# VH-VL binders against Riboflavin kinase, part 6

Target 1, 134 residues: Riboflavin kinase, of Devosia riboflavina (a0a087m355)
Amino acid sequence: MGIRLSGCVIHGDKRGRKLGFPTANLSIAPGVELPPDGVYSCIVWLPGQTTHHGATASVGNNPTFDDVKERRVEIYIHDFDGTLYGHELNICLLTRLRDMRRFSGLDDLTGQTERDVAQSRAMLAHHALTGLLP

## First folded at step 12 (VH-VL)

Design kj05 (from kg06 with heavy chain S55E)
Fold by OpenDDE, look of step 13:
Structure kj05 (fold): chain C 134 residues (1-134), chain A 119 residues (1-119), chain B 112 residues (1-112)
Amino acid sequence: as target 1 above (134 residues)
Amino acid sequence: QVQLVQSGAEVKKPGASVKVSCKASGYTFTDYYMNWMRQAPGQGLEWMGWINPDEGGTTYADKFQGRVTFTLDTSISTAYMELSRLRSDDTAVYYCAREGDYEGYFDYWGQGTLVTVSS
Amino acid sequence: DVVMTQSPLSLPVTLGQPASISCRSSQSLLHRYGKTYLHWYLQKPGQSPQLLIYLGSNRASGVPDRFSGSGSGTDFTLKISRVEAEDVGVYYCMQALQWPYTFGQGTKLEIK
């Protein structure tokens, strides 16, 4: 079973949006234990919805952009183009896909992000078939 | 209408620090990355890094890592570049520049700030 | 780091004549989504650099149509169809696909 987290959506990196992967940062309450740094497949419940959506999440600092001094949870919700700023989201981190890494440029970043999303989708499909989704 | 106005020229001793300001106007400050470049006398342009005014995230060129710090005062739409442990080869005109639409091009530049490092 | 190489470094031109500047990158500047992250700047004497061409071939706002950018992959060209006195300055190409951003050496355009 995955790790459940809740947080309010705050602004994320706009470069991801330009590359086709708009992300949302989750403001996690102090004292909440986060899993190890890395990229995860995850599911997310949008406000007022009981059905979940697939997502790709990153936990930790961004080695490339040095976005924050503290660990952050950032999510890309698959097949969703809305804005959720100020809303509380519930997520469940499922499978850890990889470690955090530095990127050499936009193409490197884009390529890895595509791979991450593809792997996330595959893991989510596997969990759905095996009944491991919460 | 977009303008970037930098602080005045600085003269520093080796080992000192310098902090250059860049005040933005004519656009939403937090919507665009701010980049810093420098140009030694009679030389070309050198990229130093960027800061995301929305979140404060920074990226520094390896050459300046550990010696340069980008900061913000969003209340007055101002970006700062501080360079420490100055040496003579840091003598240059330093520029802030707005990155256009996150595409790596700089569509507006400050007027430049001359920093002279001499003993 | 990506190395940007401009040629020539000095470009004397007669007023009204065309000019051409070459820029070569040590690796392709083509992003997988089709954008080319090569930009051109002009720094006029005593001024800050100004954007001329972005993403290979797009003229920045206010830039005369006598300026044009072309090229792909690793080879790029800035052309001025008819050089005017106000075109004097140093031209720089810059790549923005890889970090760090890197500039060419600059090409100094002067009037003969």
Scores: ipSAE 0.703, ipTM 0.893, lowest interface PAE 0.6, mean pLDDT 94
Fold by ESMFold2, look of step 12:
Structure kj05 (fold): chain C 134 residues (1-134), chain A 119 residues (1-119), chain B 112 residues (1-112)
Amino acid sequence: as target 1 above (134 residues)
Amino acid sequence: QVQLVQSGAEVKKPGASVKVSCKASGYTFTDYYMNWMRQAPGQGLEWMGWINPDEGGTTYADKFQGRVTFTLDTSISTAYMELSRLRSDDTAVYYCAREGDYEGYFDYWGQGTLVTVSS
Amino acid sequence: DVVMTQSPLSLPVTLGQPASISCRSSQSLLHRYGKTYLHWYLQKPGQSPQLLIYLGSNRASGVPDRFSGSGSGTDFTLKISRVEAEDVGVYYCMQALQWPYTFGQGTKLEIK
């Protein structure tokens, strides 16, 4: 069910964090192909846990600012405010909610993020995810 | 402590390109968006866009879309703005500025780079 | 684009007297989470702009308390309680709620 990925959390102070949606940024190993860019409903297993949490993920590429390109997944874990820097997360991307898009400003970004999270929660309520393991 | 130092003044012909550098010091370069503004002689300020040095993502104001490119060299904490197909109305002082806490205010500015485009 | 309109555009002031600059936006600058994305800068003659006030009313580091910002929604005011000679320059308001960020036309403050 869905697309399984894992990656190491790299630190990032993002605009989402300022807006109340702190994200975990994952660095995905070279050679792993990511699904199409977009926003996904997903589930995540925190370090040392076998029960999952709901999440909303953004899949995209890190444009190069040194000479290395990295592919990244940004995860907002629902109802979680801790830090996981340097730790490995396991995730399962479930449903692609929308394409990536440009925003007209901070209010537009905030509103879209709220809608994405609401849609992610709704999709997760429709999936039979009880007992699923990392 | 925080300092943004820009490259020197440039004189260009219409149709050419210019690349302005902005070297940052006194803070963690990748923690703050870098914004670019310009100010034509005797005129007000105009925002050109930003680059996020953490992710490399850019946003350009529509009037510059297709003519401007922001790049970085994080190894030397330097941002670059390149403007192509220059016109005489691109004559301006160009500024880099650090954006505070993703809140859209510019707490530190470079000294400005005069770019003169003359026929 | 959000249009920012400053008034007055020219402001001659007697040294030691108060000054007031208005800034109006064509759209509300209040974010749904309660912050107001209106900032003020001063550009002294021959210098780069410097931040004075951010998010409506917060003084930037090192800015004297004789500068204050107020307002919400679409109408904003920068006040200087007693003008000093070093306050000469052009004052800009800027909105940062919508993209592109946009500046007012500037208000040139001069000592009479």
Scores: ipSAE 0.613, ipTM 0.838, lowest interface PAE 1.1, mean pLDDT 88
Fold by OpenDDE, fold request of step 15:
Structure kj05 (fold): chain C 134 residues (1-134), chain A 119 residues (1-119), chain B 112 residues (1-112)
Amino acid sequence: as target 1 above (134 residues)
Amino acid sequence: QVQLVQSGAEVKKPGASVKVSCKASGYTFTDYYMNWMRQAPGQGLEWMGWINPDEGGTTYADKFQGRVTFTLDTSISTAYMELSRLRSDDTAVYYCAREGDYEGYFDYWGQGTLVTVSS
Amino acid sequence: DVVMTQSPLSLPVTLGQPASISCRSSQSLLHRYGKTYLHWYLQKPGQSPQLLIYLGSNRASGVPDRFSGSGSGTDFTLKISRVEAEDVGVYYCMQALQWPYTFGQGTKLEIK
């Protein structure tokens, strides 16, 4: 049981892409209640597919790369290198992994992202074994 | 081919604000981070921050936080740097520069904009 | 902040002779994926800075092969095999691994 969200895929931070973690932002409709800010393990359904993929998602404003107060949903889809821009994407946020944080530089960002993804994968594996996946 | 053209020199009084423009051409404006630096007369280079033209996200050096604002007009491929509450030590040449391939180096620079702050 | 220290700050060179500039960072500039985020710029008199070397040892487009960058970790060197008149200016190293980006003090190269 998680939090389901839907939105149109728009461009994410290309610096993350350069580091090997291509992300995408989801344009969430106004009025939709978002969960608390943080990084989440999540699953995503790609367009036209009934099977889900694992992903790592962040909710909130990016304190490092964005000083805008607007909250965003950004996702990194594991083991996927395709382009989804302009498509509607359905996701389910499962487990909150950590709070949002500022990064001191590229290596800090890279290291934390690796840890987040690893932890997300572990949580997803756990959910799969316990039947908690929707 | 790639060019960054900045606005002309400015003369301001202390306490005023200045807004410098940087018009990009010869490449897709939204594909590269735009950075701002300044150089006081006879001094070295100082990084001020960057803006992501694709998302509008900004990162400012702590020294300028709350006093500098980066903005965009993507329709004309132009980035802006506004510095408020000007002081005499803000007198400097201000540069915009394109960050190459998201690798932290600046491969193209504007010609610079001299901002003089004096009573 | 990462402190970048250049030496020397003033570099008088005889035309045709080699030149060497050192740059030291207060912490390693090696990213865990193997890239070194140290870059070199030249600012000629009355001009904007221009990129010379990026990521430690890569020459920017249009930069003559008489320029070379080397080093690793915290110690870096920019070398000019044969100094020419057009090489006069101030050279800056810059780190881009940590935020904020920080520059060295600059090294002023002049012809004797």
Scores: ipSAE 0.824, ipTM 0.921, lowest interface PAE 0.5, mean pLDDT 94
Fold by ESMFold2, fold request of step 15:
Structure kj05 (fold): chain C 134 residues (1-134), chain A 119 residues (1-119), chain B 112 residues (1-112)
Amino acid sequence: as target 1 above (134 residues)
Amino acid sequence: QVQLVQSGAEVKKPGASVKVSCKASGYTFTDYYMNWMRQAPGQGLEWMGWINPDEGGTTYADKFQGRVTFTLDTSISTAYMELSRLRSDDTAVYYCAREGDYEGYFDYWGQGTLVTVSS
Amino acid sequence: DVVMTQSPLSLPVTLGQPASISCRSSQSLLHRYGKTYLHWYLQKPGQSPQLLIYLGSNRASGVPDRFSGSGSGTDFTLKISRVEAEDVGVYYCMQALQWPYTFGQGTKLEIK
């Protein structure tokens, strides 16, 4: 169906939260094979739940700290505004929506995020995802 | 009270690197982007980029991409800017500044660090 | 990059008189959610810059009400209704809608 991943929420982007897209950053274990960098439609199971939420994720390498890079997945869970710091999430990356790109500014970022989320929601509504388990 | 205290002035030769520190106090360090600017003597301000202390993500102005690195040590609420392959036109006062409410305004600034690059 | 153009670059003012500084951007600074990403700073002699006005018209904490910011789109104005001696310094506008953030050239306000 897609690429199943799990990871611990290590922090959220508070700028995204202020703009209505609270993003969680996931730490993915070393050695786990990630799909090509890009923006994906995906689904997420919250801790202890078997019902999934729709989501929009970006996959890419993150900046270096202490000369060591960490692989990260940033995920916006549709219609969810809770706190999951320190919890492990199960996700399934489904359709790759676009390449990662550089933004020219805050308005460009906001507009692209709106389009990504809309496209993710449309793709998820089109696919039969009922009853999927973590 | 919010304070940003920067490391002292530096004199460097062309080709060297410099690392400026910015120690923050009086607020939750991880809640605010840290930005870096510079100001050449007698000239205006130039934005170099930011680091998000919550996750370590950076954005660099294209002019500095490949020569500048922002890092941080959250355990001591300190941000660092390292500029490599220094040239004489890198002579400037370098500032750290806290970004308010993710809206691109700088509500608190460090005192500035003069970096002089001379042969 | 967005070019920010200030006018005038030098502004001698008599104490107690009003002052006005213009700032133009090469692109609109209006975000799709309605905020205007234009900020003003004052750099007093020998000091680091300090925030005066953010998001077009909001005064930063501790900034006297004789300072006001106005404008939208690409044309912005900082006004001082009555200049005081402590207002001496270089005023900068800055845009933060586009990356990189960019500053105007500065306007040096002096008491004559």
Scores: ipSAE 0.672, ipTM 0.862, lowest interface PAE 1.0, mean pLDDT 89
Fold by OpenDDE, look of step 15:
Order: structure tokens, then sequence, then C-alpha cells
Structure kj05 (fold): chain C 134 residues (1-134), chain A 119 residues (1-119), chain B 112 residues (1-112)
């Protein structure tokens, strides 16, 4: 089915943007239970739109950069280059792809991110075919 | 006119802590990562880590993990580096440097802060 | 950690003559998207380091065109076409592809 979340978009990982994977941090309301830490395939509804977009989401801390002291939700929206700061987004986390991990450098990070996105796209395609999308 | 101005020289005893400040001006403080390096007398440069002034996230070199702490005062565009449990081999000039365009190069440096650790 | 090895460590040069400094990395510094994360700095006597070349071959703002960076993979070179008195100092290469960032030992350029 999936885990539905909503939050306001705040600043994301600027280093990721340089590598072509700009992420958006979602400010999740206190008390909302988050799923286990990891990377997820997900769908997102952009403001004012009824159709969803595919995305790759991470839940938890960033062990590589130690940027996050608290658990956060970050999303990379596939095939989207707009800015969404300050907007409220609704997302649905679908398949958990992997655990959070440390990276040794930019190439390692880039490579894994590409794999994550590819796997996310594959999972989304599978959900679409099986009618499991919300 | 980007400038990084660091605090003055420090003399510390072994086991003590030192806190060096780095005040930034001439640019938006939160838009650039701040890195810290040190240089022992007559030696080369050593990277210590960075802090993201936008969110406060830090990354430390393993060598300094648990002994160094980067902090911020964004209201005055100042970054701080605190090194604890000082020993003689911590004697060095400590530098803050702005990371340019998130590409791992340092385009602006502080003037350096000499920290001397001696009994 | 990526080991950066510079050569020579001492470089005496006659004014007006060219100079060349080599920097070798223990692993490739080429990112899969094509950027080379090798940077060069100059630390003049009694001063803070200053950026010379970034991402392999790009001159930093204010850096004279007599300075050039080249190389790929694991082998890099900083060249000075005509050394001037103001070029005296210690040159450092640094890799920024892997964490932690690591510097070469430094090359001390002096005038003969």
Amino acid sequence: as target 1 above (134 residues)
Amino acid sequence: QVQLVQSGAEVKKPGASVKVSCKASGYTFTDYYMNWMRQAPGQGLEWMGWINPDEGGTTYADKFQGRVTFTLDTSISTAYMELSRLRSDDTAVYYCAREGDYEGYFDYWGQGTLVTVSS
Amino acid sequence: DVVMTQSPLSLPVTLGQPASISCRSSQSLLHRYGKTYLHWYLQKPGQSPQLLIYLGSNRASGVPDRFSGSGSGTDFTLKISRVEAEDVGVYYCMQALQWPYTFGQGTKLEIK
C-alpha cells in the first residue's frame, strides 16, 4: 500500500544538486511516525496537481555528512527541475530499497544514487502494472 | 570582498581545549560550506572537516572524530572550531576556508590562528 | 585515504625560466560525470594558502595565465611558464573526490 506523509519543503542537500540529484527536505510534523531508516521508492504530488510523480526518498540521518541530527525525509523527484521551497508536498513511500550507508566520496555517492533511482523507477513501474499505486 | 577573519593566537596546556573563531563577511554565510585545516610548524596542510552553515551539519576527519567540534553563530556569520584534549602535536596554525561552489576547493582562507600547546 | 605524492619537494628555479610540479594520486580523481577533483594552492611565505587551480585546469580569479594545470586520472602537473619573484612559496595539490580531503606534501619553490 505505502506510507503517506506530508511536509513543507525546506532546503536540501546542496552537494547533491551539484551531482544532478537535487533533493528536497520535508519538514514532517512532530508526532508523525516515520518508517525505518533507508531509501525508498515513492510518489509525490506536486502542488495543485492530481497526477503523481515518481521519486526516490531517504528516511533517517545522513551518516556520510552528519548533516542531520534528527530523522528527516528527503526526496529526489524524478525528471523534475523546479523549485518547491515553502510548498507543502504529499508523498507516499512505497518500497524500501536499502539501508542508509556511509560513502567514501563523490563518485561512490553518485554511483549509489544512480542505482537507487534506477531501482526506484523499476519499483514504480512494477506498482503501476500491478495496480498497487495509491 | 569576501573575508574570513579568525581569532588571535592561543597558548594552551596539554589536556585543555581551544576554540577558534572565524568571522565571514562579503557573502551569504549560509550559502557555502566552511572547512577547517591545520598546519603544524614547517609541515603541510591537513584537512579537519567541514560544517554546513545552512543546516549545521558537520563532517569530521576520522583523526579528529570525538575531539573536534564545529559550531556556528549565524547571527554574526561566525564559525567556530573547538579542539579538546590538546596535546603537543596539536600545535599548529589553524585555518578556516570557504569551499567554493561545493566543488571541494577553497577559494577564500582565514589568516590562520596559531595554537601552541606546551606544558 | 587517497595519498597525494608531489615531486619534487624542493624546486629551485632561475627567474624567467619555466617550472613544473608533479602530483600523483593513489587512485583516480576523475568523477564519473567528467570533473577532475584536483586543486592546486600556493602558500607564500608568512601567508595563508591561496587557490591557484581548481578542478584540474581552471585558473582561480586573479591568477596569472603563466600558471596552468593539466593531467588526468592519477597524474597531474602544475606549470609556470615564466617564474617570477612573487611565485616563491610552497605549492600544494589536493584531492577532493574522496573523503577525507588530502593534500600533497608540498613543493617549495625558491629562486636560485
Scores: ipSAE 0.519, ipTM 0.852, lowest interface PAE 0.8, mean pLDDT 93

